# Designs tried in a protein design chat: VHH binders against Putative polysaccharide deacetylase (cda1). Part 26

Target 1, 320 residues: Putative polysaccharide deacetylase (cda1), of Schizosaccharomyces pombe (o13842)
Amino acid sequence: MYETRDLTGNAGKPVDTNPWPNNSKIAVSFVVNYEEGGERSLLYEDEGFETFLTEAGLMPFPNRPVRERSIESCFEYGSRCGFWRILNLFKKHKVPFTCWAIGQAVEKNPVVVGAMEEAGCEVGSHSHRWINYEGVPPETEYEHIKKSVQAIQKASPSNSAPRSWYTGRASLNTRKLVCQVYKDLGLPQPFDSDEYNDDYPYWVADPLASKPGAEDDKGLLIVPYTLEVNDMKYAVAPGFCNSDDFYTYARDAFDVLYEEGLEGAPKMMTIGLHCRLTGRPGRFRGLQKLMEHITSKEGVWVATREQIAQAWSAKHPYKA
Short names: E, the ipSAE of ESMFold2; O, the ipSAE of ESMFold2 at other seeds; V2, 0.75 times the mean of E and O plus 0.25 times the DockQ between their complexes.

## First folded at step 14 (VHH; framework vhh_7pa5_2)

Design r4 (from q4 with S103K T107Y; at its last look DockQ between E and O 0.92; V2 from the best seeds 0.00; counts 0 for: pae E 2.6 > 2)
Fold by ESMFold2 at other seeds, look of step 14:
Structure r4 (fold): chain B 320 residues (1-320), chain A 127 residues (1-127)
Amino acid sequence: as target 1 above (320 residues)
Amino acid sequence: QVQLVESGGGMVQPGGSLRLSCAASGFTFSDYAMSWVRRAPGKGPEWVSYISSGGGWTRYADSVKGRFTISRDNAKNTLYLQMNSLKPEDTALYYCARVDLTKYRGYSSFSYHFDYWGQGTQVTVSS
């Protein structure tokens, strides 16, 4: 896999003038990353403490073999407070999000899955641990993928397995391993979001096929994600200093894509959120403003990634 | 308690075939990756094959690739090794082993660790 790169895509041409239900001019996917309890800690026999997307800033000696309770405490805010604050906002506006849930985080706080399902949200998988999977042996990654699916399904009141997949810090083996696990479990292939390269869903060859284009190539649907319309920028440089920075950037991205939709090229947009980041009250105001802006517009479809994938696939089936 | 019981060994001529089975009990079989390991006379253990807990990810030692096939039936809690085109150097005591992936915590060299073994089943390939 990844033997070549597709630098062309659609060459800037519109794919469909009406891809979304109700003649919508944009499909908007909010994503809530639920990671709290899956991060690095000596408590979980990791080599050190978590240093990515934290409130603690730069620390001297960041890979020391100790626990950093301040960092763990900030993650706990996400699971104890931030998740619920965000969920309640989406309930108020009667729109769904897709969650990418870390399997271990779900095992340690399973009530969040039922709460999201009751609110009409999709619960997808973020793998089992919140770590960098580059260099993790494929044998270990296979079992992590499987554990995450099982943990989410076990916590689900409807016994639903996740249909959407995002690893983030993936290996070159991840896509094939995910598909293999789903096949082994007798589940339909998930929709893969470990791409950042388009404003439309698109098909790639099935990683499990004997070769691209063969009779056994049933395709894999890519539903792209974002690292720029994403509240992770509160915790990285150069990034967002305050909630207005997040709001204005996300609003401007929405307005550009919405205007393109009005001009005959309706597309999709993703907004990435983290419970421990946007869940803080000062940052949360930016999400509130964005929600008000988006919901004030006609022709906007706020949908789960599964809904977007299904709408797209119905009009654009895979052609091996 | 964890129990692994191998069967299906015996004496065969070179070029023959055997199918080994391993009955597992005392744990949730479908949660664990499994391996076959063998010990030839006068030698230490040699890893033969690996299968993921779901069955779809397999690996083989170079000495057996194309001749041996590992499989599992999670509904029957049974691991299998189909051995074709057997050679005298395949003569060994064959063990069913449960893989312990909790020992793989870094990104450096990868090797298999096993936490439970059966008593083994003897395979003898002799003219």
Scores: ipSAE 0.587, ipTM 0.847, lowest interface PAE 2.2, mean pLDDT 92
Fold by ESMFold2, look of step 14:
Structure r4 (fold): chain B 320 residues (1-320), chain A 127 residues (1-127)
Amino acid sequence: as target 1 above (320 residues)
Amino acid sequence: QVQLVESGGGMVQPGGSLRLSCAASGFTFSDYAMSWVRRAPGKGPEWVSYISSGGGWTRYADSVKGRFTISRDNAKNTLYLQMNSLKPEDTALYYCARVDLTKYRGYSSFSYHFDYWGQGTQVTVSS
């Protein structure tokens, strides 16, 4: 895998002039990352404390073998308060999101899966721990992937396994390992979001096939994610200083893609959220404004990633 | 109590085949990756093969690649090792071992660690 890069895509041409239901001009995927309880901590026998996407920004020294209760407390705000504030907003507007749920976080607070399912939201997997998988042995990563699927399925009142996948800080082995775990569990291949490189879903070869294009190549659907229309920019530099920065950037991204849709090139847009970041009241105002803007427009389809994947693949089946 | 019970060993001529089995009990078998380890006379333990908890990801020692196949049946709590094209150097006591993946954190030591073992089953290849 990854011996070559696809720098071409569709070379700027529209893939489909009407890919979405009801002649929608844009498909909008809100994503809520549920990571709280999966982050690094000595409590979980990690070598140090979590320093990524926290209120502390960059720490003055490299990570150390101690607990940092302030950081743990900020994550707890996400699970105790931020998640629910965000969920209630989506229920109020009657639109769904997709969750990237960390398996260990689900094990430690399983009620969130049922709450999301009841609200019509999709619960996808974010692997088992919220760590960098690049250095994790493939043996361990396989078992983390499997544990995350099982944790989410166990917590699901409908016993549903996640259909959408995002690792984030992935290894070069991640995509193949994810597909192998799903095959071993007898589940349909997930929709893979560990790409950031386009405004519509697209197919790649099945990583488990004997070779690309072979009879056993069933394809893998990519549903790209985003690191730029993403509230992680509250916690990185240069980034968002206040909620209006988030709102105006996300609004402008939406307006550009919406206008392109009106001109005959309907696309998808992803908006990435984190419970502990946008769930803070001051930041939350930006999400409220964005939601009002998006839901005031005609021809907007706010959908889960599974719904987007299904609509796309129905019109664009894989051809090996 | 975790139990791992190997069977299927025996005497075979070079070029022959055997299939080893390992019956697991006392734990949720499908939650654990498994390995075969062997101990030849006068030598220390040698890792032979690895299989993921779901069965689809496997690894083999160079000395057995292409000749041995590890598999598992999670519904029957059983691990298998199909051994083909057997050679005299495959003569050993073969153990079923449960893999302890809690020892892998980042780019730490790459060696496999095992927390439970069976009693072993003897495989003897001679003519």
Scores: ipSAE 0.542, ipTM 0.836, lowest interface PAE 2.6, mean pLDDT 92
ESMFold2 (binder alone), look of step 14: mean pLDDT 84; pTM 0.849

Design r5 (from q3 with S108P; at its last look DockQ between E and O 0.77; V2 from the best seeds 0.67)
Fold by ESMFold2 at other seeds, look of step 14:
Structure r5 (fold): chain B 320 residues (1-320), chain A 127 residues (1-127)
Amino acid sequence: as target 1 above (320 residues)
Amino acid sequence: QVQLVESGGGMVQPGGSLRLSCAASGFTFDDYAMSWVRRAPGKGPEWVSYISSGGGWTRYADSVKGRFTISRDNAKNTLYLQMNSLKPEDTALYYCARSDLTKYRGTPSFSYHFDYWGQGTQVTVSS
């Protein structure tokens, strides 16, 4: 895996056939990351406290083997308040999001899965813990992937396993391990979002095939994600200072892609959200404004990543 | 109570084959990765092979690659080791071992942490 890079993609050409329903000019994927309860803590026998994408910023001390309740408390806001505020907005506008749920976070607050399903949202997997998997042995990562799928399925009133996958801080083994776990569980291969490199879904070779292009190569669909139109930029530099920064940036990204769609190149756009960040009232105003903007336009398809993957696959099948 | 019971050992000539089984009880078998570990006379334990809880991810010690195949049947709570092209140096007491690999410590060095193993089954390769 990853022995070569594809720097070409479509070489700037639009797709031949618009895969989006109703001749939509853009497919919009809102993503809600549900991470609260999966982050590093001594409570979970980790070696230190969480320092990534927190409201606490740069800590005055090095990470050390203590609990930092202020950081834990900020995550708890996400699960106690922010998640629900965001969910209610999507229910009000009658459009779905895809959630990437951390398996351990689901185990500790399983009601969120049913709430999302009732609202018509997709619950995908964010693996079992919210940690950097680069240094995690493949043997352990396998078990984390499997445990996350089982946790989400167990919490699901419809007994649904996640169809969409995003690890984020992945290892070079992650993609193959995810496919192997799904095969071992007898589940359909998931749609992979551990890429950031295109405005279209695209196919890669099945990581489990004997080799690319072989008879056993059923393909793997990549549905790219984003670190750009992402509220993580409230917590990293250079980033957003206020909700209007988020709104205007996301609006401008939407407008550019929408205009390209009107000109014959209908693409997809992803907007990444975190319960503990955009769920704060001051930041939430930016999401409210963005939702009003997007839902006021004709020819916009706000969809789950599974819906986007299925629409794409129907018009652009592997090996076609 | 966790129990692991190995079987299928015996005497075999060099180049022969044996299939070991390990019957598991007292726990949810498909939640755990499993390994085979062997102990030759006068030696400490040597890890032989590993299989993930779902069965699809495996590893082998260099000394057995290409000759041994680990597998599991989660419906029957049974772990297997197919041993082909056996050599005199494969003579050992073979143990079925369990580990919970879901804990993460933030270390790049992997270590199998076996929490239970059985009594073992003897494999003797001689002529």
Scores: ipSAE 0.641, ipTM 0.867, lowest interface PAE 2.0, mean pLDDT 92
Fold by ESMFold2, look of step 14:
Structure r5 (fold): chain B 320 residues (1-320), chain A 127 residues (1-127)
Amino acid sequence: as target 1 above (320 residues)
Amino acid sequence: QVQLVESGGGMVQPGGSLRLSCAASGFTFDDYAMSWVRRAPGKGPEWVSYISSGGGWTRYADSVKGRFTISRDNAKNTLYLQMNSLKPEDTALYYCARSDLTKYRGTPSFSYHFDYWGQGTQVTVSS
């Protein structure tokens, strides 16, 4: 795996069969990252405090073994207020999102899983901690992956294990480790979102198969994610200064893909959100505007990543 | 309360096989990665093999790769080591060791991963 790069994809050709229900012109995946409580802290025996995707933005902080309560407080806003504000908007518009849930964050506030399930949302896994897994030993990463699945399943009123996966700051071993953990737990392989490279889901060889194309190669479905239609850009450069920047960018991305769908190339789009970022009232206005724009259009399918994966697989099954 | 009890050791000729077992009790077995560690006469502890808490990820010391197979049965709270093609240098007291790798910090070290050990089972490979 990763010994070669696929720079070709579909070579610019649309897929030959529209997989989206009701001949929809676009499939839209809203994603809510629930990370609060999984970030670095001396409270959790980490070596320092968290500095990424905070209100400090791009201002470097000294890497010292101290707690930074102001930053911790900003994360707490996400779990105490931002999550609920965002959830209520999706309930109002009667459309679902997929959550990337950090296992430790779920352990520390499990009620969010039931709230999301009741609203019809999907709870996927974001691994166990909100850290960079590059350089984490594979043995430790295995145990983090497993612990996150179990934490989410335990918190789930329906006892549901996550079907969608995103690590984000992944290692070269992450994809194979995730598949191995799911196999060991007797769960079907998850849909993998640790790619940013297409407007369609696509198949890769099963990382656990004896070799690509072998009889035991059942494939792995990639459902790409985004770092650009993503509210993380409020906290990184070059980024969004205000909610109008977020709304305009996301709207324009939606309109381009929607127009391509009207012309016969219906695709998918992802919109990434963080509870502590877009959950702030000033930024939240941008999400409100975007939601109204998207839900006012005909031929738009707002769906969970599991629903998108299932619709895709039904029309475009893996051929080993 | 944590108990790790090894068994299955014995005397065997070079080229022979043995299967070690480790019965675990007093904790939730499938929450922990497990290892086999050995002490040869006059030497300190040497890590032999590791298995993830779910059973599907394994690692072996170079000296035993291809000859030893670690496995576990989480329903029976038992760890195993199948030892084939045994050599005189495999003679040692073999211990079952428990790890909590979810709390691992910094550079990997096998010596800092093990919080409980059994009493060991003797393996002797002699002509």
Scores: ipSAE 0.623, ipTM 0.856, lowest interface PAE 2.0, mean pLDDT 92
ESMFold2 (binder alone), look of step 14: mean pLDDT 82; pTM 0.834

Design r6 (from m6 with Y104S; at its last look DockQ between E and O 0.84; V2 from the best seeds 0.00; counts 0 for: pae E 2.3 > 2)
Fold by ESMFold2, look of step 14:
Structure r6 (fold): chain B 320 residues (1-320), chain A 127 residues (1-127)
Amino acid sequence: as target 1 above (320 residues)
Amino acid sequence: QVQLVESGGGMVQPGGSLRLSCAASGFTFSDYAMSWVRRAPGKGPEWVSYISSGGGWTRYADSVKGRFTISRDNAKNTLYLQMNSLKPEDTALYYCARSDLTKSRGTSSFSYHFDYWGQGTQVTVSS
């Protein structure tokens, strides 16, 4: 499946028809990662505690077989406070986000799924645990993928299964396993965001097909994500120190893509958020400024990843 | 009460076929990965085949690959093992076994740790 790399893409050429509604010049996907409760912990029989994407994420930490309560409480801020602060901002501006929800985090706080649905947001899956899946056996990863879908669907008042997928720290088997789980559950293939390599959605061959281009190749739509227009940079190097760092970087990325759209190449942009990071009041100001900037512009479509996938697929269907 | 009941064993000549069934009750069958495990005379348990809880991901021991097919029918709470091209070394007591891999640590490969299995069904391959 990953035998070669696609270094070419569209070779710099814009798509020939604007897929975005109302002749929009940019499609903007805000993503809220809901991870709190899925991270490594002795409570969950892991070998240690988790520091990634917290205030302690850049400090050297020996992996001790203990609970680190201060860092656990940083995660808890995300679920207790940060998630709601962010959700209320999106409700105020009447625009949606896509959530990537960790299945175990949803099991431990299921009310967030209904709250997001009521606000018109999409709830996608981030797999079951917030761990590195590269070394996890395929058999275990299959069951994690399935459990995450079921946890989200169970928590959903509309009984909706997630349509958008992002693992993050994925294995070489992840994409095929995700598609297999969805097939086994009788669900349509999800839109896959485990790529960071384009400003457009694009098709790849269906991982479950007998071979690329065969009659059974239904394609798989990739909707790329970002690790750079992302509040994770508050907690990784080189990163953001204050909320204006996040705001100015994200604003400038938006302005470049918006200007390209005005010149005939309308693209998509993703902005990644974490409840425990941008949900802190000092960082939250940056998101507020960004939201005001984006919503003040004409020709901007703020949409869920499912909406983006549907709009794009309607004008650019898969050719097996 | 969790119950796994194997059936379909018997005597067959080398080169023959058998289909084993395992009826599951007392739990939500579709939530669990399942395996077939066999115990030959004088030997310890040997893992034979695995199927994911949804049915779409399978694995086989090298000794049976290409000859055995594991499947499941989640609507009927039944696990199957289609055994073709049987050999005398396939003679064993065959068990249906259950695992909950969602609670397992990410170990290097599927282990033979099973939280429940039945009493088995005898398969005898001779003359």
Scores: ipSAE 0.578, ipTM 0.839, lowest interface PAE 2.3, mean pLDDT 92
Fold by ESMFold2 at other seeds, look of step 14:
Structure r6 (fold): chain B 320 residues (1-320), chain A 127 residues (1-127)
Amino acid sequence: as target 1 above (320 residues)
Amino acid sequence: QVQLVESGGGMVQPGGSLRLSCAASGFTFSDYAMSWVRRAPGKGPEWVSYISSGGGWTRYADSVKGRFTISRDNAKNTLYLQMNSLKPEDTALYYCARSDLTKSRGTSSFSYHFDYWGQGTQVTVSS
């Protein structure tokens, strides 16, 4: 796996059949990352405190063996306040999001899963911890993947396992391990979002098949994610200074893709959000503006990643 | 209380086969990765094989690859080791061992940490 890169994709050709319902000109996936309680901490036997994606920024001595309560407090804002503020906006506009939920964060605050399901949102998995899996042994990563699926399913009032997957800081083993865990649990393969490289879903070979193209190759659907239309840019450079920066960037990305859809090439767009970032009132204004813009347009389908995956697969099935 | 009980050992000729079993009780078996570890006469413990908690991810020591197969039946709380093409060098006391691998260990190097062991079952391979 990953022995070569696919630099070609569709070679600029639009798909030949619009997969989106009601002849929609764009499929929009809002994603809410729920990570609070999964981050690095001495409380969880990690080597140091978390240094990524907060207002507190980076400390001068990374990997210090201390608790940094200011950073932990910033995360807690996400679970205590930001998540609920964001959820209420989506309920008001009657559109869903997909959540990347960290398994340990769910274990420590399981009520969020039921709240999202009640609102019609999809709860996907973000693995068990909010850490870099690149250096984690495959044996440990397997158990993390399994534990995250079980934690989300246990917290789910409908006992639903996550159908969508995103690790983020993944290893070269992650994709195969995820598929193996789902197979071992008797669950359908998830839709994989650990790519950033297209405005369409697309198929890759099933990592568990004997070889690509074999009779046992049932494919794996990739539903790309984003690191650029993403509120993480409030916390990294070069980034957003205020909510208007986020709004105008996301609006312009939406407008470009929407116009391409009107011209015969309907695509998908993802907007990445974090409870502790956009959940802050000043940043939240940008999301409010974006929601008003998107919902004011005709021919826009705001959908979960599962819905997007299913609609696309129905019109563009895997060809082994 | 966690209990692991091995069985299925015995005496066999070179080239023969044995199937070891390990009955687990006192914990949720399907939540834990399992290993077989052996101790040959005059030697320290040697890791033999590993299986993930769900059963689909396995590893083997180089000395047994292609000859031994680890498996588990989570409905019966039982771990197995199928040993084929046995050699005199496989003579050892074989232990069933449990690991909790859900915590990050920080590095890319895999390291088994066994928190419970069985009593062992003797395997003797001689002509």
Scores: ipSAE 0.592, ipTM 0.845, lowest interface PAE 2.2, mean pLDDT 92
ESMFold2 (binder alone), look of step 14: mean pLDDT 81; pTM 0.814

## First folded at step 15 (VHH; framework vhh_7pa5_2)

Design u1 (from r2 with Y50R K103S R105K; at its last look DockQ between E and O 0.37; V2 from the best seeds 0.00; counts 0 for: pae O 7.2 > 2)
Fold by ESMFold2, look of step 15:
Structure u1 (fold): chain B 320 residues (1-320), chain A 127 residues (1-127)
Amino acid sequence: as target 1 above (320 residues)
Amino acid sequence: QVQLVESGGGMVQPGGSLRLSCAASGFTFSDYAMSWVRRAPGKGPEWVSRISSGGGWTRYADSVKGRFTISRDNAKNTLYLQMNSLKPEDTALYYCARSDFTSYKGTSSFSYHFDYWGQGTQVTVSS
């Protein structure tokens, strides 16, 4: 896999048919990453404490074989407070988000899955642990993928398995492993978001097919994600200093794509959120402003990734 | 009590085939990845093949790739090894082993471990 890169995509051409309902000019996917309880800790037999996307930011910590309770406490804010603050905002505005949930985080706080389902939100999988899977043996990664799907399904009042997939820090084997796990479990093939490279969903060959284009090639739908319209930029460089930086950047990205939609090229946009980051009151103001801006516009479809995938697939089916 | 019982060994000529089975009991078979390991005369254990808990991901030692096929039937709690194009160097005692692949100890501690083994079944490839 990945012997070549697709640097062309659609070569800048608008799609032939607007797939969005009600002739919407933009599809907007809010994503909430639920990672709290899946991060590195000696409590979970890891070698050290978590240092990525924490309140410590870029400040150097000597990562050594101890627990760092301050970091753990900041993650706990995400699960105890930040998640609920964000969920309540989406309920107030009556629009959904997609959650990528870490399986272990769900096991340690399963109530969040039912809460999201009751609010009309989609619960997808973020694999089982919040770690870098490059360097994890493929056999272990398979078992983590399976365990995350089962954990989310078990916590689901409707017994729903996740349809959306994002690993983030993936291996070169991840895409094929995810498809294999879903096939082995007898579940419909997931939508893959481990790409950052377009403003539309698009098809790739099924990783499980005997070869690309063969009769058994049913395709795999990619629904791209973002690392730039993403609150992780509060914790990395170059990044956001305050909530107005987040709001202004996300607003401008929305306005550009919305204007392109008005001119005949409707796109999708993703906004990435983390419970422990945007869930803090000072940062949360930026999300509130963005929600007001987006919901004030006509022709905007705020949707789950499953809804976007289904709308796209109906108008742009895979051609092997 | 975890039990792994291998069967299906025997004598075959070079180029022949055998099918090994391993009956598992005393644990939830479908929760565990499984492996075949062999021990040739005068040598230590050599990993041969493994299969994920769901059955969809397999790996083979280079020495058997293309000739051996691992499979499992989770409804029957049984692991299989189809061995084709057998060579004299495949002569060994073949063990069914339960694998612990769900543990992650960080990069410095990452290794494959087998926590339970059967008693083995003898495969002899000789004219």
Scores: ipSAE 0.108, ipTM 0.638, lowest interface PAE 6.9, mean pLDDT 90
Fold by ESMFold2 at other seeds, look of step 15:
Structure u1 (fold): chain B 320 residues (1-320), chain A 127 residues (1-127)
Amino acid sequence: as target 1 above (320 residues)
Amino acid sequence: QVQLVESGGGMVQPGGSLRLSCAASGFTFSDYAMSWVRRAPGKGPEWVSRISSGGGWTRYADSVKGRFTISRDNAKNTLYLQMNSLKPEDTALYYCARSDFTSYKGTSSFSYHFDYWGQGTQVTVSS
């Protein structure tokens, strides 16, 4: 699979058929990462505490084999407060998001799945733990993938398995393992978001096919994600100093893609959010401003990743 | 109540074969990865082999690779270990164990905590 790189893509050419409903000029995917309870902790017999994506930042001492309650407390704000604040905003504006849900986080707070479903949001999978999967043995990663699907389905009032997938810190094995787990569970192949490299969905060969282009190659749809229009930049450098930095950056990205759509090249945009980051009131103001901006425009389709995948596939089917 | 019951041990000559079975009950067998672990006289537990919950992924200790084959039948809730080309060094009490792969140990390793064990079945390889 990763023996070569596709540096060409569509070579700058827009696709010839607008896949978005109502002749929309842009498809917008808001993503809410629900990670709280999946992060590293000695409570879970991990080797250390979590050091990524909180305002607690790097402690003045080296990482040690202790529980770091300040960081755990920052995560808990996301599950206790931030998730609900963000969900309520989306309900107010009557638009959906897709959630990347960590399986262990769902197991430890399952009520969030029902709340998202009731609000019309999609619950996708973020694998089972919030860790770096590079170097994790394939058999272990397989079990994590399976466990995350089962945890989300068990918590789902509709008994729905996730249709969309994002690991984030993925291994070279992740894509094939995800497809294998879904096949083994008798589920339709998920839409894969473990790419950051385009402004529209695209097809790759089915990782489970005997070889690319074979008659058993049914394709795999990639729905790219983002680390760029993403509130993680509140917690990494170079990053956002305040909520206006986030708003202005995301607005400008939206405006560029919207203008391209008005000129005949409608694309998609993803906006990545974290409960414990944008859920803080001072940062939340930026999301409020962005939501007002986006929902005030004509020809904008705010949709789940499943909706985007299905609209794309209907107009641009895989050609094995 | 989780229960794991091993069988199929016995005495065999060097170069011989044995097939171990482990009957599982009290939990959804197909949801769990499973392992074989052995304990030779005077030694601590030694991991032998592991199989994924669906059966598609297997791993072996270097000492048994190429000679032992782990398998499972999820319809029968049974784990197997086919042991070929047995050596005196394989003499041990063999346990069936349920594996937990969720703890992260900071590198390519995970802690393989075994939360339930069987009673063991004795394998003795002697001429």
Scores: ipSAE 0.013, ipTM 0.470, lowest interface PAE 7.2, mean pLDDT 90
ESMFold2 (binder alone), look of step 15: mean pLDDT 80; pTM 0.804

